# Ledger of designs, part 20: VH-VL binders against Rho GTPase-activating protein gacD (gacD)

Target 1, 185 residues: Rho GTPase-activating protein gacD (gacD), of Dictyostelium discoideum (Social amoeba) (q54f80r185to369)
Amino acid sequence: APFSSATLSFINIFKIITALKKTNAIETEGLFRVNGNAESVRSLWLMLNNVQEAIPVDGNSSAHDLAGLLKLYLRESKFPLVPLELFTSPAVPATIDEARVFVEEKLPTENVRVLSYLIEYLEQVSLKSSINKMNPIGLGVCFAPNILRSVNTNPSNPQFQVHMTNIQSHCNFITLLIENRLKIF
Below, E stands for the ipSAE of ESMFold2; O stands for the ipSAE of OpenDDE; V2 stands for 0.75 times the mean of E and O plus 0.25 times the DockQ between their complexes.

## First folded at step 13 (VH-VL; framework fv_lutikizumab)

Design y5 (from w1 with heavy chain S57Y, light chain S93N; at its last look DockQ between E and O 0.05; V2 from the best seeds 0.00; counts 0 for: pae O 9.4 > 2, placed apart)
Fold by ESMFold2, look of step 13:
Structure y5 (fold): chain C 185 residues (1-185), chain A 122 residues (1-122), chain B 107 residues (1-107)
Amino acid sequence: as target 1 above (185 residues)
Amino acid sequence: EVQLVESGGGVVQPGRSLRLSCSASGFTFSDYAMSWVRQAPGKGLEWVAYISGSGDYTYYPDSVKGRFTISRDNSKNTLFLQMDSLRPEDTGVYFCARDTPYWEGLDYFDYWGQGTPVTVSS
Amino acid sequence: DIQMTQSPSSLSASVGDRVTITCRASQDISDYLTWYQQTPGKAPKLLIYAASSLQSGVPSRFSGSGSGTDYTFTISSLQPEDIATYYCQQYWNYPWTFGQGTKLQIT
């Protein structure tokens, strides 16, 4: 197809989330917090990037391996889901209104579609937190570094030298999106 | 079998530099973030540097920021710590620590080397 | 920074005893906590992550519990090889910080 798994696409996010749903991963304690087997996650990622279009459906894949796959896919996409370069001041969106404006006016339409779909699933995970122990803040911590990335991958770029305060604001932004999805999207 | 072997420690005077190395084997090195953690004599543990799997992100606490530089060579499975402008309070054992796979976005240390001693004194 | 306070600082116990060590965070860390064992003259070893998840190859006599700011590490039946210093670490927020350690000695 015209987009590989090395580029961010709705189709690949859809495939991964579909596999998570088929395994009923939402009821797994520590989903996204407990890491999967690194070799298994890498193998699944290579399958996603190769001729094999579907993620295995035989039920042998653990929920934690599929959770790791989602994070690896977001981390390795050439184009970040939310480019850090779109933040025009030291403060990232911190209120519902600021986040809504950002999504409506700054983020490209295809990125909004993917982000909305991803955040919808994370919201569903958080609504089962009594079982899986993953609240919106915990999910924000797990996902912020994979969602919020610089387009420039040069290690000497100032964007790669993130303050502790900026790390917290990134986590808070993802948390805000999960907690307020319907008001923002 | 995961193995981490540190080298390059020694005794140096304040203001001097030292370069530590950590040789990694038994796992896919580039898949893992790596850290350095130090332990002063008779004291607890302090994290001092982090590097992502590809090397594109590095982090440091304020106590060493601007003086220490973490780097890696994934073709040689080697982690480095360049320590400049050393102070007596940098004295301790320096451990090479395997962080989580870089895509996990979480930071705890599942394997540690045996450590290399660094003494900064006149 | 999130301060991690362990209690007690040192402990003596007999083989077969149940041993409990506590770790208090200066703010809610939502179970993002590890426990390490450091035997004398050796590197730390990961025992527990995510507050209660046992690392592969770690004996089942070790366990972790707690939530919010208060966490507990337990050895159900102390063995001679468990003489060590035990550290908690939070990985909730940068910078990552450790407790001051609890030195466990066997009588």
Scores: ipSAE 0.477, ipTM 0.763, lowest interface PAE 2.1, mean pLDDT 86
Fold by OpenDDE, look of step 13:
Structure y5 (fold): chain C 185 residues (1-185), chain A 122 residues (1-122), chain B 107 residues (1-107)
Amino acid sequence: as target 1 above (185 residues)
Amino acid sequence: EVQLVESGGGVVQPGRSLRLSCSASGFTFSDYAMSWVRQAPGKGLEWVAYISGSGDYTYYPDSVKGRFTISRDNSKNTLFLQMDSLRPEDTGVYFCARDTPYWEGLDYFDYWGQGTPVTVSS
Amino acid sequence: DIQMTQSPSSLSASVGDRVTITCRASQDISDYLTWYQQTPGKAPKLLIYAASSLQSGVPSRFSGSGSGTDYTFTISSLQPEDIATYYCQQYWNYPWTFGQGTKLQIT
C-alpha cells in the first residue's frame, strides 16, 4: 500500500470538503467514482498537515484528485469513522428508525459530528446528480467501504469475514443516511 | 490557562492496584483526547494510555494492556488511570497529557501535568 | 512498532553555540514528529510539532527540520535555560513512540 495508517486530523475532512466546494466539484461528472491521479493525491496527502486552514486550490488539483483524497483519508484514518464493532448484530441499520437509534445511542459523539457533516455534503452532491451522475446509491457504493471499517484489520479474524459478506447492507446504510439526513441526524 | 494536576501516586507492593487522577482546567475538557505518559527513574518517556474526548475509544500499548484502564468523567473534568496487577517495572512518574481535540487524530501532547510518582516494590 | 533513535545521547556545549540533535525513525513517518524539552524535575514541554512547526510561545532559536526517516532539532544560540533532556516522538502509527532522549549540558 502506498500509504500507511495515519493519525490524521478529522478536521482535514473539513478542509478537503471546503476545497471541493471552492472548486465547484459537485458539478463534476463521476465525482468520487472516477479515480484521481495517484501522484497528485499523494502530493495532497503529504501536504494536508502543513496547511493550517485551507488546501490551496490554485487550479493544480482536479476535483477527482480532491475526491480521491477524501476517500483515502477516510480509509487510512487511525480510527474508522463508523467502526463495524459497534453493530451488536451482523445486521446494519436498514430503516430510518434503526439508523437514528444507532447514531444517537451507539456512535460516539465526535464521530456523529464528522459523519453528519460528510453526509450533508454527499447529500448536496446527490442533489446535482443530473449533472454529476452521482445519486445516493452510487455514493453509497463509493463511500461505504471507507466509512464503515473494522478496528481490527486482520483478515483472518472471523468478524472480518462476517463484515465482508455484508457489504451490500453497508452500502444501503450510507445511501439511507444520504436520503434521510434530516430525519436521522 | 490550561492546567493539569495529577494525584493518587504512592508506594505499593507488586500485584496491588492503584488509581491515578488528573484534574483539568482552562479548556473544554470533553473536546480533547487525553493520554497518560510515564517515565521510569532516569529513563525516557513511554506512552501508556489514550482516551478519546467522549471516552468511547481507549488504546494501550502491549506493556500495560489488560492491566491498565483509562477513563474520564467529563462532568468533573477529571481523567483516571486504574492500574491493576502492578509490577516493579511500572515504577515511575506518571504524567497526564492533553492530546488533540476530538476532531484531530494528531497524537502529540501540547500540555503536561507535573506528574505523580508511583513506586512498586516488595 | 516504529523505533526512534536519537543522537547523541548526551551533549555538552557553550553558551551561544549552535546545537544539533538528530532523530531517526525505523520507517518513514511523513513528518509526524514532535520535539519536547524536559528540565530536571519538571514536566515535558512541547517545542516543535509536525517536524518543523514551532509551538506558540516557544523562542525562535528552536527549530526542526527533516523528512522521511531523518529529522533534526536545532538550537541556533544555546542559552543557560536550555539545559534539559530533549525527546522526539512519532505519531504516525500506533503505538506512539519516543526517542531515548538527549541530555544537553552547558560547559
Scores: ipSAE 0.011, ipTM 0.578, lowest interface PAE 9.4, mean pLDDT 89
ESMFold2 (binder alone), look of step 13: mean pLDDT 92; pTM 0.936

## First folded at step 14 (VH-VL; framework fv_lutikizumab)

Design z1 (from y1 with light chain A50D; at its last look DockQ between E and O 0.04; V2 from the best seeds 0.00; counts 0 for: pae O 3.1 > 2, placed apart)
Fold by OpenDDE, look of step 14:
Structure z1 (fold): chain C 185 residues (1-185), chain A 122 residues (1-122), chain B 107 residues (1-107)
Amino acid sequence: as target 1 above (185 residues)
Amino acid sequence: EVQLVESGGGVVQPGRSLRLSCSASGFTFSDYAMSWVRQAPGKGLEWVAYISGSGDETYYPDSVKGRFTISRDNSKNTLFLQMDSLRPEDTGVYFCARDTPYWEGLSYFDYWGQGTPVTVSS
Amino acid sequence: DIQMTQSPSSLSASVGDRVTITCRASQDISDYLTWYQQTPGKAPKLLIYDASSLQSGVPSRFSGSGSGTDYTFTISSLQPEDIATYYCQQYWSYPWTFGQGTKLQIT
């Protein structure tokens, strides 16, 4: 199904997060906000084409590079982690209950697993906001465009246009997930 | 408690086939990639097959590629290794090993079975 | 393929001794290294992962260190139950490869 992805399609997300964890990236100021080195990120991206290789954590890649890689992968993946087409209306979940229902009833199981894991990590990042200066709001802004995407990228699609004009709601949704992870997942 | 129990080993002639099984318990089987690792008599460890949690991806070293097939039945918590075109050099103890959780995307083995012996001889 | 070279191949030490085993990778494996213990007739046991992380339930006398291509496994105080063959394994790149092993005996 166009809205569902196999677990393996998300394996790189897990690998990247693992690398971020191993490098203690959560203590990096501006994590996910500050851009990494474009060449480094590209190099890492190319590495990801080989799923059989791990991601270097020995200082060859900065936290910002890995962070950039994560956002890039989410954005460039064949299928979005959260397809916008799964929203019944242009409105995205705005309450804990709505988010819970969405995750439980609309989002494919594998997507839920990946999203849950990602949100958990972002929650951990936010808990270190005193150090890294990334609170749930900031993280929502950084990740919403990468997580929430349309499968159909046709600009003439009315639904696509509507969703593109509702970026704030998307950010709020991700923030909501980060702030209420245990209540939603 | 995590348990892995291999079965299906035995003595076979070269060119024959053998199918190994590994029964897993004590954990959510589908959350973990699984591997087979073998050990020739008096020799070291050799990784021979990997399968992802979902079973969608499998990997083999060149030494067994095209001859061995790893598979799994998550509904039965069972891992399999189909070994075709067996050679004398395939002789050894075959271990079922729990790989990393799918959310780690790595491959090392935190639990091993006791192994099942495979002997290929004419 | 990445070659893992362990040293020494065999080692004899006394109870209470500090034991050191080294593993060298043919290329930088970025700390994606494990150490296993295999007692005679038994399955391997994971002791160290990520080069220096102690597996849960493993005694603190076991440790790992290193970076890049060179890694070290250490037993701070050798115990009788530590008689085994020890293996390093890289999981940086497919195919995953093991060292040749180090057979540890007690004098």
Scores: ipSAE 0.070, ipTM 0.716, lowest interface PAE 3.1, mean pLDDT 90
Fold by ESMFold2, look of step 14:
Structure z1 (fold): chain C 185 residues (1-185), chain A 122 residues (1-122), chain B 107 residues (1-107)
Amino acid sequence: as target 1 above (185 residues)
Amino acid sequence: EVQLVESGGGVVQPGRSLRLSCSASGFTFSDYAMSWVRQAPGKGLEWVAYISGSGDETYYPDSVKGRFTISRDNSKNTLFLQMDSLRPEDTGVYFCARDTPYWEGLSYFDYWGQGTPVTVSS
Amino acid sequence: DIQMTQSPSSLSASVGDRVTITCRASQDISDYLTWYQQTPGKAPKLLIYDASSLQSGVPSRFSGSGSGTDYTFTISSLQPEDIATYYCQQYWSYPWTFGQGTKLQIT
C-alpha cells in the first residue's frame, strides 16, 4: 500500500498533540517556526517507540522541542502523510473544491484521519496568532516539506524532480487546508 | 563549538573533476541538512547544493544539475561535493554551510566553513 | 528563479549613523528572507532570519523589516566593526538565491 499511512500511527500523533495542549504551547511565540533543540527533539522522537510511555511535559521540555517532535515524526514516516505521487503532473490542489475532491477521492482513509486531526490543531494555533504570531501561511511554510513528500526518493527520476520544484504550491496547499478545514474535511 | 573545514580545492582544466570534502564537528551531524555555497572572485554568493540529514533528499540549481553530486557520510561526519565537467564559470571559493535541522522546514545557513578555492581555467 | 536586488550597491556612512539597505524580490517571498554579513576575507555570518528575527548573539542595533517583495535591513547606530558586505537571501522558492551584495564603508 504505497499510498497508505500505515507507518504513521494515529496514537503517536495524538500523544504529541496532547503534549502540546497540556503545555499550553499554543500561546508560545513562534511555535513551529522557532526550532527546538535538535538533541532534545531527537531524544523525544526515540521515546515514541515505547507506546505505553507518555511524552514528558515538565518545565525542562520547551514547547519548541515538542513542536519539532511533531515535524520530525511527520518527516520520518516511511510513507508520507500526503504522497506527491497522488497529484497529476504538475497539479497540486489550489482551490477548496480541488482540495475536497483530493481528500474525498485520492487520499487513503487513514491518511485523511491523521491529516484532519493535524490540520484541526494547526487551525487552533492560527486562531491564536495574535499571541503566537503564527498565521496559516506561516504554518503552511513550516509543515509543507514534512507533510508533502515523494514515496520515490530516486534523485534521477524526472517525476520526482518536477514535484520538488513546486515547493511554493505545496505551502499554498497546506495553507488552504488550514484556512478552509470545515469546507474540505 | 561548531566547526566546518573544507578541503579538496585546486586548479583544474575545463572538463576535469574535483571532489570537495567538509569535516564537521561540535554538533550532531546527521540531524542537520547541509549545503554548498560558492562565491566567484569579487562577486556575490550562489547556492549550489543541498542534502538532507539522511541524504535521501538532494537539490541543485540548473547551473550545476547533472554535473555536481552532493553526498554525506554520517559515520565520519563528512560532507562531499563531486564536481564533474567543470567550467570556467565554476571558479570560486566553495563554502560548506550548516542548514537548520532537516525537519524544521526552514532553510538558512547559521554556520559556514572558511571555504576552499577552486579555479577552472585553461 | 527569484531575482533579489539590493540597493544601494555600496555606501559610506559615519559612526553613529542610521544605515538602511533594501532588498527587493522579483515575486512575493512571504518573509522567507535572511540577511548575512561578510567581513572581508571571511565567510558570511547569519544576522537575521525570517526577515525580522535576530540570530542569537547578534547585537540589537541590527534589525530587519518588510514584507511581500520589499525588505529593509537597518543598523540603528553604525559601529566601526560593521565594515562588511551585506547580502539578503530568499529561501521561499528553489533555487535559493542571494542579492548581489551591499558594500558598507565607514568614513
Scores: ipSAE 0.452, ipTM 0.753, lowest interface PAE 2.3, mean pLDDT 86
ESMFold2 (binder alone), look of step 14: mean pLDDT 92; pTM 0.928

Design z2 (from y3 with light chain A50D; at its last look DockQ between E and O 0.05; V2 from the best seeds 0.00; counts 0 for: pae O 9.2 > 2, placed apart)
Fold by OpenDDE, look of step 14:
Structure z2 (fold): chain C 185 residues (1-185), chain A 122 residues (1-122), chain B 107 residues (1-107)
Amino acid sequence: as target 1 above (185 residues)
Amino acid sequence: EVQLVESGGGVVQPGRSLRLSCSASGFTFDDYAMSWVRQAPGKGLEWVAYISGSGDSTYYPDSVKGRFTISRDNSKNTLFLQMDSLRPEDTGVYFCARDTPYWEGLTYFDYWGQGTPVTVSS
Amino acid sequence: DIQMTQSPSSLSASVGDRVTITCRASQDINDYLTWYQQTPGKAPKLLIYDASSLQSGVPSRFSGSGSGTDYTFTISSLQPEDIATYYCQQYWSYPWTFGQGTKLQIT
């Protein structure tokens, strides 16, 4: 499938989330909203591709660094987790049913697996919102631009421009996924 | 256009020190990790040093660890390699190489300088 | 450390020939492999990354394939300007290592 990513490209997402879980990052205030240390994130990025199993958690990496790593990886990965080109309709899914159909019929299986796992973690984060202050809406804002990207990044592409004007709908879509994970996946 | 120009090579006796420089242009220098890769006469390529964009992280193979020090001056777009306690086996052409952007986090080299020769002999 | 073994060490072929070079890793490197070209007296040039991705500006006659531990570099139609030594390099695990190189000559 033209919009399918290699499994190897997404395995790091699982590694990062695993590290986040191990560090109990979900209890960190402002998780995914607060930026980590840029250099630390860079170092983690370098390390990420050199570890076969898990990111070593030695206490030097803050939750915000790992969070930053996840966002950065999603944003800068060679292939988007959710390619905007898969939205053939003028609008991104806005209902549970539309989202379900999109996940079932449009998104590649491997992408669905990764997205499902990611959304599950974000759901867990949101359940701790009383502590970390990150609700599904906030998380949607933080992740939508990183998850939903165009394969064609040429700004002159009309499709790219259209998608850039619909950022709110993208955020709503991610929020929808987080709030209704079990109904969609 | 990306350009990397090495300098500082020369002939030195064993145990002596040498400092190499690499002038970079044509890209945002601090966005990229940089490396030194050397090539002994008639031999293959060997990675010898890595430095992050900010300069805060460095890596070396065991062959040069403790003897070589990579550094950079981002204000001058210059990469350095301080080589101490030089050995005959350190003889070769030394290339500065641009790594991938920090957001890619992969260590392969898309641009290389022409290299500067280093000869360590009695 | 991951050892990279290229085959053959040297190769002679005619213009227009299909040329194949192999690189074997001592362990699975998961397509984290590059191919470089080094013409005599020149700096190495990146040709292929991620095992099969062609670097921008590189002629389409160059290609890479493989998976796991075994990878192949191919020139579909050898050109005179392709006289060079070719190197593979893994970036799966630290330290990053190169193959010993394959010297390609034109008959």
Scores: ipSAE 0.012, ipTM 0.579, lowest interface PAE 9.2, mean pLDDT 89
Fold by ESMFold2, look of step 14:
Structure z2 (fold): chain C 185 residues (1-185), chain A 122 residues (1-122), chain B 107 residues (1-107)
Amino acid sequence: as target 1 above (185 residues)
Amino acid sequence: EVQLVESGGGVVQPGRSLRLSCSASGFTFDDYAMSWVRQAPGKGLEWVAYISGSGDSTYYPDSVKGRFTISRDNSKNTLFLQMDSLRPEDTGVYFCARDTPYWEGLTYFDYWGQGTPVTVSS
Amino acid sequence: DIQMTQSPSSLSASVGDRVTITCRASQDINDYLTWYQQTPGKAPKLLIYDASSLQSGVPSRFSGSGSGTDYTFTISSLQPEDIATYYCQQYWSYPWTFGQGTKLQIT
């Protein structure tokens, strides 16, 4: 399909989340909220193109750098994990039923596989919120701009510029997915 | 050292336009989101525009939406604010602000320029 | 929009005093809050992010605390160079909004 994530690699998402799990990042206060070192995150991202290299989990890696890597990978994928162009009427799913229909009928199967895996990890992060202080809403704020992006990046295209109220709806959508994963996926 | 230097402010009549520039140095400009924040004389701070590192995302509050356009030229490490249909309430000092790395999904400002004054009066 | 209300609007204190400034959000902002210092005629400077995390290079006499809707900024022992206006800012929800400021003077 024209919105398929042909360059998104499940293996790269798997490598990043595996590294986060091996470092027990889920117990890190502010995971995904506290910034990693920008140069370190960029360097790790450049290394991901080699599918056979393991992500280093000591020395130059921190939980916050690996968290930043996940967000940067989603932000810089050739095609967005969730193309904004798939939101029609209603523009953004706001209920469990609307989100389930979107996932089942609008989003390509490969994108659903990656999204489901990502949301499963974010749900596990939120279940440890007493330790890491990250609830589903906070994770939604951090992840929405990296997951939901326009395919067409032409600046003259009105869909390229996101209205403020749509930004909140994007955050709410990711929050909804995290809170209701099993009912939606 | 991170440095941000604004220019292009001035005195204009209502309905006219100004274009502000901000020259950035001392960091990898492309990795950071950038914002403009203004301060009316003797008043507090108001965020007025945001742009992501690649320019793929821009945001504006309702007070300036449709009149202001933020842009950047990453090859020249320069941020811009095109301000059209200016109103007296747009009067203030305009600061160029470095935001978080654009993939972080957060907005707070760790480095600020010196500001450039804009006065809109008849 | 999330309204940020600072208290007090102004205060005077002596060198060495403990100073506190509060910031109340109109809804829960989940610790997504910064504190800035603005010396007269200058740009703001980031002091604290995540409600309580000290920015690199900021003296340890500055601290932040609180949660939910209620946040506190503290200077443990006031110094002459701390004369400024202090602002809180939330980054939980668009549009990102600032408190109205607290002007601190030293007697």
Scores: ipSAE 0.633, ipTM 0.823, lowest interface PAE 1.2, mean pLDDT 87
ESMFold2 (binder alone), look of step 14: mean pLDDT 92; pTM 0.936

Design z3 (from y1 with heavy chain S30D, light chain S30N; at its last look DockQ between E and O 0.75; V2 from the best seeds 0.71)
Fold by OpenDDE, look of step 15:
Structure z3 (fold): chain C 185 residues (1-185), chain A 122 residues (1-122), chain B 107 residues (1-107)
Amino acid sequence: as target 1 above (185 residues)
Amino acid sequence: EVQLVESGGGVVQPGRSLRLSCSASGFTFDDYAMSWVRQAPGKGLEWVAYISGSGDETYYPDSVKGRFTISRDNSKNTLFLQMDSLRPEDTGVYFCARDTPYWEGLSYFDYWGQGTPVTVSS
Amino acid sequence: DIQMTQSPSSLSASVGDRVTITCRASQDINDYLTWYQQTPGKAPKLLIYAASSLQSGVPSRFSGSGSGTDYTFTISSLQPEDIATYYCQQYWSYPWTFGQGTKLQIT
């Protein structure tokens, strides 16, 4: 790992998305589907904690690298953006109403703030799908594994393992959020 | 230069176990998810196992689920595949493959080892 | 599971020819597709990812295109070293699956 797990911070998410916006990443074909350079993403990760206000966008970092940074940040959060433990059953919300109830009643306020902000940007990305070729379904696949995670990632404890069969439902949940952001948040 | 070197292949009887290893070099090992892909004699490619960078996530197709276990030792830059209850249909060349960076949420393979042969026969 | 069907299963062409291989997915895979080259007795090599992105170091004569369920791999000018079996692979949905392969020979 490029850096130790960090606490989820809206400010850091804001910095990354701001950098993505400044570079017009939203018009990049395959944004979030095309891998960034791992070493570049590592460098950005290390720099993220050293910048006070903004990530420098001097053209050295590609849109894909910044995209990778966003995913990495979500992945390395000590407390997942959407902890799987908050679900009363293995099933994640599958309807707008279920998603709304989950966001309102189960998810911590700060997580809702971050998630709402993230989903808003992903919605914006999807609105440019004619250019970047990233629709809500594709974005769901890219982000679900990094957004929905167990607090405990001990591979020796089966109850904390995410089964592949559940991944699709997780992807669908993220897609649902993107497609219905204003109805859910 | 990225290098992946498999070892541990051999000939075993059905029902027996075999442990494959893959030594990785030339990149930050724990930044990448890793996979095993196998190829039966004269046949195509089949994904066998996935493991995340930290090892906290593993996935298998139904064909090997419950019998195969993928693991890794990041301190030694080594990937493993424990194969139990081997069957004749498990016969083939097993490739160690570098997957995507673990945070990308994608799974395709940009570097492959030369493979290690596994033969299961009575 | 998503089935990947390649066409043709085998083909023979001459040096300099344009070669086209098709891969059809049983459902929309949204460009989550790779193409691999495997020369006899060797490990597979990544050529194309994200349906149309050329892997670093891969000759420009290789390309990928398509969308939805139908994808195409193209060699603009076939070279002797291109004798190999080519595979498509989807990474859209679990389990990740490969096409059955296309064996390419040179006449």
Scores: ipSAE 0.868, ipTM 0.931, lowest interface PAE 0.5, mean pLDDT 93
Fold by ESMFold2, look of step 14:
Structure z3 (fold): chain C 185 residues (1-185), chain A 122 residues (1-122), chain B 107 residues (1-107)
Amino acid sequence: as target 1 above (185 residues)
Amino acid sequence: EVQLVESGGGVVQPGRSLRLSCSASGFTFDDYAMSWVRQAPGKGLEWVAYISGSGDETYYPDSVKGRFTISRDNSKNTLFLQMDSLRPEDTGVYFCARDTPYWEGLSYFDYWGQGTPVTVSS
Amino acid sequence: DIQMTQSPSSLSASVGDRVTITCRASQDINDYLTWYQQTPGKAPKLLIYAASSLQSGVPSRFSGSGSGTDYTFTISSLQPEDIATYYCQQYWSYPWTFGQGTKLQIT
């Protein structure tokens, strides 16, 4: 349907997360909370236009840049990983069972594949929170606006308004997925 | 070097409007969210508006919601604040602030302009 | 809204002193906290973000610490140019809110 892999693809998410793993970013304090260098992040993002090229890694100084790249990639996809339009019935899932039903019945299969892989990495990050200081709620705050987006960009559209008024419920949904990955996916 | 230069402040009667501008240089303007923060005379700081890099997301506190409109022209590296139905409590210095890159999903202000004064009085 | 309470509201100290300012949030903000310096007649300047991360170009005498609801800002050896009002700000939840400020004077 409208959430095909035209601009958001498993291979690009895989490349970015592989680069994060190669730099041992999971042990970096404030990962995803601390900003990368915007120019560096933009340069890395432009390299994703060439799927065949590996993402360059340069040691620990690039962990925040790769973290920013992941967020930028999610933000710039033509179709959002989780379209807000899917929340009109039912509302934003608030329980494990509601989230499982949403993933199994509402979200397209390729989006589930990408989301599952992303949430698995975020879970791994949260399990190292004693080192990196990032718990599931903190990751939810960082990622919700990039994962949960409206398909349309018209501010007068009622669906766009839902995003602007429900930020906390969106953060809670991502938190729920991270905390309960194995029960939901 | 990052520079932010505000303009458009002045003295205005209650109920009137002002339009503030902020000229940005020294960074890729489109990559950054932007905010306006105000400071009443001798008082603390209050965030009053946020806009994402593309302009597709805006946020306001209840104190100004429905009266203030933030906008940007990325082709001219310019941020705007349209302030309608001004009240005496809107009096203060208005700072243009560079927020985080729009993909970070967070909001704090790493560079500030010098501010433009706004006085709303009879 | 998350309320941010700074202590003290003002203080005076001598050059070379260690200065500590505290900031308490009305709920857990998970280290999503900044510290700003505003010298008289000037714009605020970011010193610390993410509770403890020093902004580039900021002198190492400035530091931040804390977690949960309780955060501290420290100047290890006060300098004359540190005369300012210091603000904390949470960026955990909208609306983004500031502490009321702590005015630092040098004796």
Scores: ipSAE 0.537, ipTM 0.780, lowest interface PAE 1.7, mean pLDDT 86
ESMFold2 (binder alone), look of step 14: mean pLDDT 92; pTM 0.933
OpenDDE, look of step 14: ipSAE 0.849; ipTM 0.926
ESMFold2, look of step 15: ipSAE 0.530; ipTM 0.789
ESMFold2 (binder alone), look of step 15: mean pLDDT 92; pTM 0.933

